# VH-VL binders against o04291r164to392: the designs that were tried, part 46

Target 1, 229 residues: o04291r164to392
Amino acid sequence: DANNPAGLLSIAEEALAEFLSKATGTAVDWVQMIGMKPGPDSIGIVAISRNCSGIAARACGLVSLEPMKVAEILKDRPSWLRDCRSVDTLSVIPAGNGGTIELIYTQMYAPTTLAAARDFWTLRYSTCLEDGSYVVCERSLTSATGGPTGPPSSNFVRAEMKPSGFLIRPCDGGGSILHIVDHVDLDAWSVPEVMRPLYESSKILAQKMTVAALRHVRQIAQETSGEVQ
Short names: E, the ipSAE of ESMFold2; O, the ipSAE of OpenDDE; V2, 0.75 times the mean of E and O plus 0.25 times the DockQ between their complexes.

## First folded at step 22 (VH-VL; framework fv_regdanvimab)

Design W04 (at its last look DockQ between E and O 0.78; V2 from the best seeds 0.71)
Fold by ESMFold2, look of step 22:
Structure W04 (fold): chain C 229 residues (1-229), chain A 121 residues (1-121), chain B 110 residues (1-110)
Amino acid sequence: as target 1 above (229 residues)
Amino acid sequence: QITLKESGPTLVKPTQTLTLTCSFSGFSLSYPGYSVGWIRQPPGKALEWLALIDWEDDKYYSTSLKTRLTISKDTSKNQVVLTMTNMDPVDTATYYCARIYSDYYDWFDPWGQGTTVTVSS
Amino acid sequence: ELVLTQPPSVSAAPGQKVTISCSGSSSNIGKNYVSWYQQLPGTAPKLLIYDNNKRPSGIPDRFSGSKSGTSATLGITGLQTGDEADYYCGTWDYSLDAVVFGGGTELTVL
């Protein structure tokens, strides 16, 4: 059964494992993003993919907010992702292990009038890990993964999100270490060759999504820390 | 078909400023993905990278030559311009421009034909 | 000394195999992928290998590349007289914020 909670949990746990192997390991061949060096004034460590299916970006940085606050902010994708047109949560399913599964339809603005905007049909899984970290991971539901069929994509090109998300580790003394992975296939072959870099560049993905998310959380953290009592 | 062509003076006197133009077609710096760089090669010697500029107008220069180099672009004309000040006979070389993929800046394809610049009195 | 070091020359007979090394550091080859260029006499360089081991369209599979640690290697099998050229490695150096090329290797096919 495509709507079976046990089947959805199986998809969610596989996505979690794949996401963690990217976030903290070498499942993707990561290279340092040029222009985003580590240092005292840097936003964090930013890497982009080489020689993987689709395109991917990863960032890791310190934020002075507690893990649950970071998760709350980042789950509200329109608040920080400039190209996000809408996020519609169609189902919320308890995972049976204390986690939550969401079935989400996301529409994006197109960067050009010469190609159709992308949309996504995804499973988002939120759970606490045994080490106390909080995770929000997400992946597309396709015929290959199983799960329910999403809304029709009449004016959009259905893009694929490969296991992606946020790993938020609490720090001693407060705050969090935030790991972000974005891994997508935007169907670059469906656009004219001159525009394909907009859809297949891991550096552009990093700038538009991964770095944007980290900057957003850090800016909220700075505004919160700067408040007087 | 992607092409690049270098143009500028072929003879320059010591202390003068060299200005080279790279005119290209088949790609654009008004769209993300690509950069243009300059590389020179003295007669019988190795390739030496000089500078690059990308579609976001980020610029990078050879450490040893940075004080003498300026790179700029005119995206609407598909041109990139390199200026090198205080020319010396050791700067005699063939100068190439080439397209670079902007994510990594670690490979060049294609290259222009090159233009030979001689620096002498 | 150049940031990337290559042997100045190498030679072999037609049909043989040759390798060309490129030695770098943790700030360049150790962190990044390597490209290789063939420069035939009197011509502009041509991309031969990118991403350590990938060939652009039109490059035969007797050209190969690999990377190990801070070193890269170009391999050429079935040498032909037309392979006589200078060969350069290149990459990005993260400490310099610069493209770096090796000093070049002159291949002679005897």
Scores: ipSAE 0.583, ipTM 0.813, lowest interface PAE 1.8, mean pLDDT 90
Fold by OpenDDE, look of step 22:
Structure W04 (fold): chain C 229 residues (1-229), chain A 121 residues (1-121), chain B 110 residues (1-110)
Amino acid sequence: as target 1 above (229 residues)
Amino acid sequence: QITLKESGPTLVKPTQTLTLTCSFSGFSLSYPGYSVGWIRQPPGKALEWLALIDWEDDKYYSTSLKTRLTISKDTSKNQVVLTMTNMDPVDTATYYCARIYSDYYDWFDPWGQGTTVTVSS
Amino acid sequence: ELVLTQPPSVSAAPGQKVTISCSGSSSNIGKNYVSWYQQLPGTAPKLLIYDNNKRPSGIPDRFSGSKSGTSATLGITGLQTGDEADYYCGTWDYSLDAVVFGGGTELTVL
């Protein structure tokens, strides 16, 4: 119910708190992703977890762009997420604290013809923190969370997004430190067993989504500055 | 049901190259998330990991044996091949191939029955 | 060359509980999940425990796994004669960029 701003704000604040606990904390049991070694030539620090509901991936890296620009780039998922079919913003609500709440419907392509495509009905909360960081966090709205639920689609299986998003901290010398968390439940049990890795592998999630986001924003940064990232 | 089976020579002379083939069914390396590894076990000794290859054709080798090992996959045949050069009697062992279905490469399941390779003049 | 350390042997009477330790370091057990394997005489290893404490289908609940710090432990309750086997722990070592196994533990049922 978009007519209940107070309720949506409560959901947003809860999502923010949980996201932050994942992004820089240990609310999720993060394990370093194999094959992604940290170093000056690395894309960043990437970790994954299966010790949670669904699958989760986390990445951290430097980007030579200001926080707001990074947020704008990453909010446009269809531009960098291959499997993203569409993103529709159904409602935009001021949070009253300088933040913005958006109700979003996202459609994904199916990674296999043997399973139905997934869609998401989410609340996205964008806000500035006291330390100057910019946060964009997002979570599914379900009956359990309260708030308006999206209409069902016969062509999609409704997946769940756990508190996910971007934490963008400004750097003293310019640019930003970017923390990305992707935490989703794609209902892997409903797909054929041979294809379940596509739905239950945190590593695949990290590669297709989390690292893809980081690479994309770095590419844009490089194109903008003319510098090699 | 997933099965793996090792095949190749059971007798190799010193300095020769060993070529082992792992034939598997029930899964494919053309599908994301699957890997195949090789492990050997000398008689009465512990398990020793040799190499693994994943669906993206990423390869990992034992540090001590890296210069002697080559792993490859043929997805069309559901086969993984391991070659080991400059064989020595110390390389006498049962050689296993096994599936990895883990984001962390922390476990193998299932295992093949293994093939015993003896290196002798 | 063995990165993970296990006791060479353990023994107990039928019905008793045994534990097998696996000691590693911050680059392996400290950073990743541990698996355990049972190897009956003359057979290939069988996955017993994965992800520190999870049992594959068909593995009875008499088998349990735990991890703390840089060490892991396999527990076997209600010991049976059929449990007589070699047991191996394994994990990924991030320093070596390799799978590593313990030296194995021979379990004897008295």
Scores: ipSAE 0.778, ipTM 0.905, lowest interface PAE 0.7, mean pLDDT 94
ESMFold2 (binder alone), look of step 22: mean pLDDT 92; pTM 0.946

Design W05 (at its last look DockQ between E and O 0.84; V2 from the best seeds 0.71)
Fold by OpenDDE, look of step 22:
Structure W05 (fold): chain C 229 residues (1-229), chain A 121 residues (1-121), chain B 110 residues (1-110)
Amino acid sequence: as target 1 above (229 residues)
Amino acid sequence: QITLKESGPTLVKPTQTLTLTCSFSGFSLSYPGYSVGWIRQPPGKALEWLALIDWDDDKYYSTSLKTRLTISKDTSKNQVVLTMTNMDPVDTATYYCARIYSDYYDWFDYWGQGTTVTVSS
Amino acid sequence: ELVLTQPPSVSAAPGQKVTISCSGSSSNIGKNYVSWYQQLPGTAPKLLIYDNNKRPSGIPDRFSGSKSGTSATLGITGLQTGDEADYYCGTWDYSLDAVVFGGGTELTVL
């Protein structure tokens, strides 16, 4: 219920905890993505998941922007995520602890004409941690999680977003260290077998979404500072 | 149904270049997620990985044979081609192409029947 | 040079259980999942196990896989004459950026 702030906060806090355990921990079995070599010219450290529900990818990299700016950039998914059709914020609720809870409806483009496009109904929680880090975490609201029901759509297949988001830590020398986690269940079994790689590959998720986000924010940083990153 | 089939010369002279073609059906490298690799097996010996190419045209080669190997794909023909230069009798083997359906390139789920290549003068 | 080590041969009577070991290192089995292949005489390898312990469709449950540390094991219960073959373990090595196979194990059914 959107009129139950306490309930939404509980969901948000649970999402935050789980996200953090993924971002910097081993709640997910992370394996380095092949082809992504670490080094000074690398985009960052990229890992993909095994033995998790759905698909997941993680990335970590340095960005020459302050945490709040990074968050603003990444929250605008349509600007950097090619497959993102639209993002609608239906509600904005103060969390009472300095954070903000948003109820968000997201529509994606279908990666193939042979399958229905996916949409998401999610709760997004933005907050500052005690260590000065800024976190934006997001998860689907389902019957299991509670919370308000999302808008129905006959033209989309409702996908599930597991606790995902951005952990943005300020650096002493300026800028931020950015941790990104994308964890989704795209219901791969509902698509033709030949197309399932598009829906069940963590590597594809990493390339299309996780790394795309990191590249975009770094590009913006470069444009803003005039420095080559 | 998924099938792979190797084709090319079965006899090559030393120092010549071997060109093998893997023709496959049931999947396409125009769609993300699939890869094709080459593995060879000398008579009575173990499997030896040679190279692989994925849908994104990323290529990986055996370190010991990298300078001699080139892998490429023709998506429109559903073919992957492997070239190996400076062939030697020690390169005599059955050559397999196989599909990878893994983000980690850690297993091959479908194999061709293999083609035997003999290197001799 | 082989990166994964297997015993060259194993043998057992019909109906018995056999295990085939595959020893690697921290850069391969230690970081990756292991696959196993069966190669019947004169045929191409066939995938038996992937992701350490998963069976492809059509593979009977008497074939099993496990991994611990830098080693993996293939188990075959209810051994049949038709199981006489060469068995290979395989995985990706992150240090070499390469697919690696074991040396193969010849299984003889007595």
Scores: ipSAE 0.768, ipTM 0.901, lowest interface PAE 0.7, mean pLDDT 94
Fold by ESMFold2, look of step 22:
Structure W05 (fold): chain C 229 residues (1-229), chain A 121 residues (1-121), chain B 110 residues (1-110)
Amino acid sequence: as target 1 above (229 residues)
Amino acid sequence: QITLKESGPTLVKPTQTLTLTCSFSGFSLSYPGYSVGWIRQPPGKALEWLALIDWDDDKYYSTSLKTRLTISKDTSKNQVVLTMTNMDPVDTATYYCARIYSDYYDWFDYWGQGTTVTVSS
Amino acid sequence: ELVLTQPPSVSAAPGQKVTISCSGSSSNIGKNYVSWYQQLPGTAPKLLIYDNNKRPSGIPDRFSGSKSGTSATLGITGLQTGDEADYYCGTWDYSLDAVVFGGGTELTVL
């Protein structure tokens, strides 16, 4: 059975471990993104991948919102990801330790008329760590990973999300430290040479997805704080 | 199939403004991913980077020359233009344009053949 | 003061190996990857090595690159008379927000 809960939890736990090794470790060769300097007015620290499978981006920043609120905002991908056409949660499965497994179908708008739009079939795992951090991680389900077969990708190119997500740590004085990792393979080989950077650039991924998410959460935090002052 | 070609005057008088055009084919600045930069080389001397402009119109300039340089692009014509003011005989050099990947700005994969500019009294 | 330092010249006999060093700092080579360029007499520079140790298509494997700390090295084995050229290292400097090149190394094949 493609919906075997023990198999899905195994996939979820592996995705969590891989995500954490990217978010806080050196599983990806991270290089500081040019044009992004740390400072009191900056969004945060942004890095992009070099010489990894696919493309990846990482960001880390302070957000004046509690971890669960940050997670709620970021799970609503269409609200902050401009190229996201739709996010359909097809299944929600309790993980047993208060965690949640979701099976998600995502469609993206194409940035050009000369290439097919991408879609994703993913498992998203949300849980609390022992240190009080909240984690939302996500990865594609493929024949290699196991798990249920997703919707047909007619008129889309099925892209791959490698273990990605959000690590949200509570701060001592309130608010959160947010770590974001996006790691994808957009199948750039299916795209004409002149447009391939749209699909294989880690910097573009950072700008369109990773930085956008961090900026969105920080904007919401600022608007609520400014309203009450 | 990627090509770049520099064009502009080969002789310039001191204090005049130099305008160089890089015309390229086989890639576009209408889409993300690439930048075009300018590098010069005085006769018998080392390469010196001058400026770059990328697809999203971000611009970077040599620290020592930034007050004299302006870079711009026309994406519909596949052209990048470099303007350098107050030319002096020490600016006599071969000027190259070259393509650079925008993520890292640390390697130029295709170069023009260069255009030699002489600044004479 | 040069940002990236290379020896002004190196020489070796045909068939031998030569190395060319490129010394930088924590704001450039220490934080970023290094590229190398060959400039044959009378020609434009050509990319030899990118990402510290990768070769573009058409560059033979007798050209190699490495990086350690704030220094990079270009290696050339099986020297040929056609390898007589100037060689430059290059990278991005995060403090200057600029591309920086080394001063160049003239290779003579005796």
Scores: ipSAE 0.567, ipTM 0.803, lowest interface PAE 1.7, mean pLDDT 90
ESMFold2 (binder alone), look of step 22: mean pLDDT 92; pTM 0.945

Design W06 (at its last look DockQ between E and O 0.63; V2 from the best seeds 0.00; counts 0 for: pae E 4.5 > 2)
Fold by ESMFold2, look of step 22:
Structure W06 (fold): chain C 229 residues (1-229), chain A 121 residues (1-121), chain B 110 residues (1-110)
Amino acid sequence: as target 1 above (229 residues)
Amino acid sequence: QITLKESGPTLVKPTQTLTLTCSFSGFSLSYPGYSVGWIRQPPGKALEWLALIDWDDDKYYSTSLKTRLTISKDTSKNQVVLTMTNMDPVDTATYYCARIYSSSYDWFDPWGQGTTVTVSS
Amino acid sequence: ELVLTQPPSVSAAPGQKVTISCSGSSSNIGKNYVSWYQQLPGTAPKLLIYDNNKRPSGIPDRFSGSKSGTSATLGITGLQTGDEADYYCGTWDYSLDAVVFGGGTELTVL
C-alpha cells in the first residue's frame, strides 16, 4: 500500500539515519569549501563533497532562535530558497512515534532558458530525537525506495534529493546549533556543457542553498533580537 | 571539445617580464564552476603550479612566487593572462595552462600542449 | 614549495601490477581529494584519476586510486609498454592556499 504509514515510516527512518551520518559524521568525504574564511563575516563552518553520488554541501552554525522556530522558517522553502518556485504538500501522515511525514512536490525555477527546470517528489520527516534535538529530513521517493508515485514531470526534469535536511540542537541559555545537509543529483548531464557547473558544482550548491538557509535564519534571528524566545 | 593553447614569447632576457596568454574554447569563465590555472615544468624537473583564476575573479598564487605573478582574465575573449616579473634562467621551463573544476581546485583537465620559454642573454 | 612525496621511480614487467604512493599531510591529502596525472615523454600531463578514485572517460579500469589518512596510492594493473611515463599526484593545501603536486614517479616497464 502506497499510503501505508508503516512503510512510509520505514523510508523516513532510513532517511533520518543516512542524514545524521552525513550531518555529524563522515558518511560523506567532506572537504572544506575554499574561500570561506572564519571571522566577523563568517556564518559558520561550510563543507562540500564531490566524492559521492551527486553533489553535497553541509553547514553548521549558531542561530539565536529556538529549534521549533528554526524548523518552521526552513520548512517554508520559498521564503529563503531563491530558485524555489513552489512547494506543495500533497499528503500529511502522522507517524506512530509522534513525528510527521509529508509527501511534497517541489518545483524550481530554471536560472536560464538553456536547461529545463527541475522538480522533486519527496518524503519529508519531522521528529524530535531522544537528546532533545529536532530534525527535519527529506529524500526523494523513487521506484527503488518504494512509496507513492508522484506527480508527472511533463515540463520539468525530475531531480533526486538524497537524504538531506536540518538537525537543530538546542543550546543551554537559548538559541540553537543548526546543521544543514543538502545532497542532490540535478541530472547535470542533461544540460549544455557550458551550464553544467550550475547543476554539478558542490560550491554552487552550498552558496545557493546551504549557506542561503543558514544566512536567512540568522537574519530573522537578528530582526527578533531582544524578544523572549 | 575543450581545448587550451598557450602563446607568448619563447625567449626572454633575464630581468624582463614574461607575459603568457591561454586561449581556450569549449567552456567559458562567464559561468560558475570553472577556473584556469598555470603550471610550469623546468627541463627534466617536476610540475610546479603557479596560479589560478576562478570564474568569479578569485585568484590564487604559488606561495614562493606570488610577488612575481599576476593573473587576469578576459572572459569575452576566452583568455587568461599570466605575467611573471624579473625572469631568471632558473625560470626556463615549459608553461602549461589547464582548466580546473572550481569546487576545490584539485584536478586539472584538459591541459594545453605547453609553450617552452627560455630565459637567457 | 613541494609538499607531496612520491618515490622517484618504480619498475615492473609487462602484465604485472605496480603501485605509486603519494605522501602528504593533514593540511592537504588529509583534508582534500587527490588527483593523478600521467605524462608520456614529450607530452603534456593527462588526468588519470580525480576525486581520489574516479576515472575520467577513456581511462581504462586497470588504473585505480585510493586514499588513506594523509597518503594516496595510484594502482596500475596489466602493465603495458605504453604506460612508461612520469606520474604525478596533486591536491589543494589548505595551509598554503595553493595547489601542490608531488615530485613525480618515473615508471619503467621492463
Scores: ipSAE 0.233, ipTM 0.700, lowest interface PAE 4.5, mean pLDDT 87
Fold by OpenDDE, look of step 22:
Structure W06 (fold): chain C 229 residues (1-229), chain A 121 residues (1-121), chain B 110 residues (1-110)
Amino acid sequence: as target 1 above (229 residues)
Amino acid sequence: QITLKESGPTLVKPTQTLTLTCSFSGFSLSYPGYSVGWIRQPPGKALEWLALIDWDDDKYYSTSLKTRLTISKDTSKNQVVLTMTNMDPVDTATYYCARIYSSSYDWFDPWGQGTTVTVSS
Amino acid sequence: ELVLTQPPSVSAAPGQKVTISCSGSSSNIGKNYVSWYQQLPGTAPKLLIYDNNKRPSGIPDRFSGSKSGTSATLGITGLQTGDEADYYCGTWDYSLDAVVFGGGTELTVL
């Protein structure tokens, strides 16, 4: 219930904790994605999950933008995520600690015409950490998590977003270190077997979403600075 | 059911180019997540990975044989082709193609029955 | 040239347990999942274990896999005559950007 800020804050804090454990920890069994080597000319370090619920991808890279600008850019998913149909912010709630809680409804395009498109009902929490880092984390609200559940949509299959988001650390020399985690359960079992790879591949998730985000923010950074990557 | 079958010449002369075709069914490289790899095994010797190609047309080759290998896919035919140039008697082996459905390319399943290629004058 | 190291041979009597080791490095087994293959005489390899310890459909629970650090182990309990085969470990090496296999282990059932 949007009228229960304390409850939403509790969910947000739990999401934050779990997200951070994924972003910089080993809460997920991460393996380096093939073909994505770290180096000065690389986009960043990209890893994918194994043996977890759903699919997950992680990326880390440098961005020549301040943390708040990075957050602003990445919050606008339709601008960089091809498969994102729409993002609606249903509610905005101050968290009382300088943070912001948003209730968000997201619609995705279906990767195939043979399956229903997925949508998400999520809580997004934006806050600044004590070390100066800026975090935007997001997770689905379900009966199990508490909080208000979103209305069903007849044209979509409700997917689950596990604690996901981005951690943006300021760099001393300018710019930011960006950590991105995408963790979703797209209900692959409801899809015909031949098409399940579209829904159960962490590599695909990494390519379409995680790396896309990093690439986009870097592109914006270059355009802003006039630099050529 | 997924099947793979290797085809091509069973006898090649030294310095010639070997062209092998892997024909498969039960999956398609038009769908993301699938890959096909080639592995060879000389008589009485260990398995040796040669190359793989995925749905996104990413290609990987054995470092030692990279200059001699070319892998390609024809999605419409459900085929993967491997070419190996400058064949030598040491390249005599059973050549297998196999499916990869791993995001880290760490396992093959299933395997084709293999085709034996002999390099001899 | 082999990146993964296996014992060349192991043997045991029917009903016994055997283990086959696979030793790698931080760039392969240390970073990725290990798979095991059974190759019966005159046949193509068959996936036996994937993701360190998972069995494909049809593989009996007598076969098990484990991984620790940069090494992996295949375990076979209740050894049967039909288990006589060559066994290979495999994984991806991030340093070489290549699939790598062990040298294979010949299992003899006494």
Scores: ipSAE 0.514, ipTM 0.822, lowest interface PAE 1.2, mean pLDDT 93
ESMFold2 (binder alone), look of step 22: mean pLDDT 93; pTM 0.947

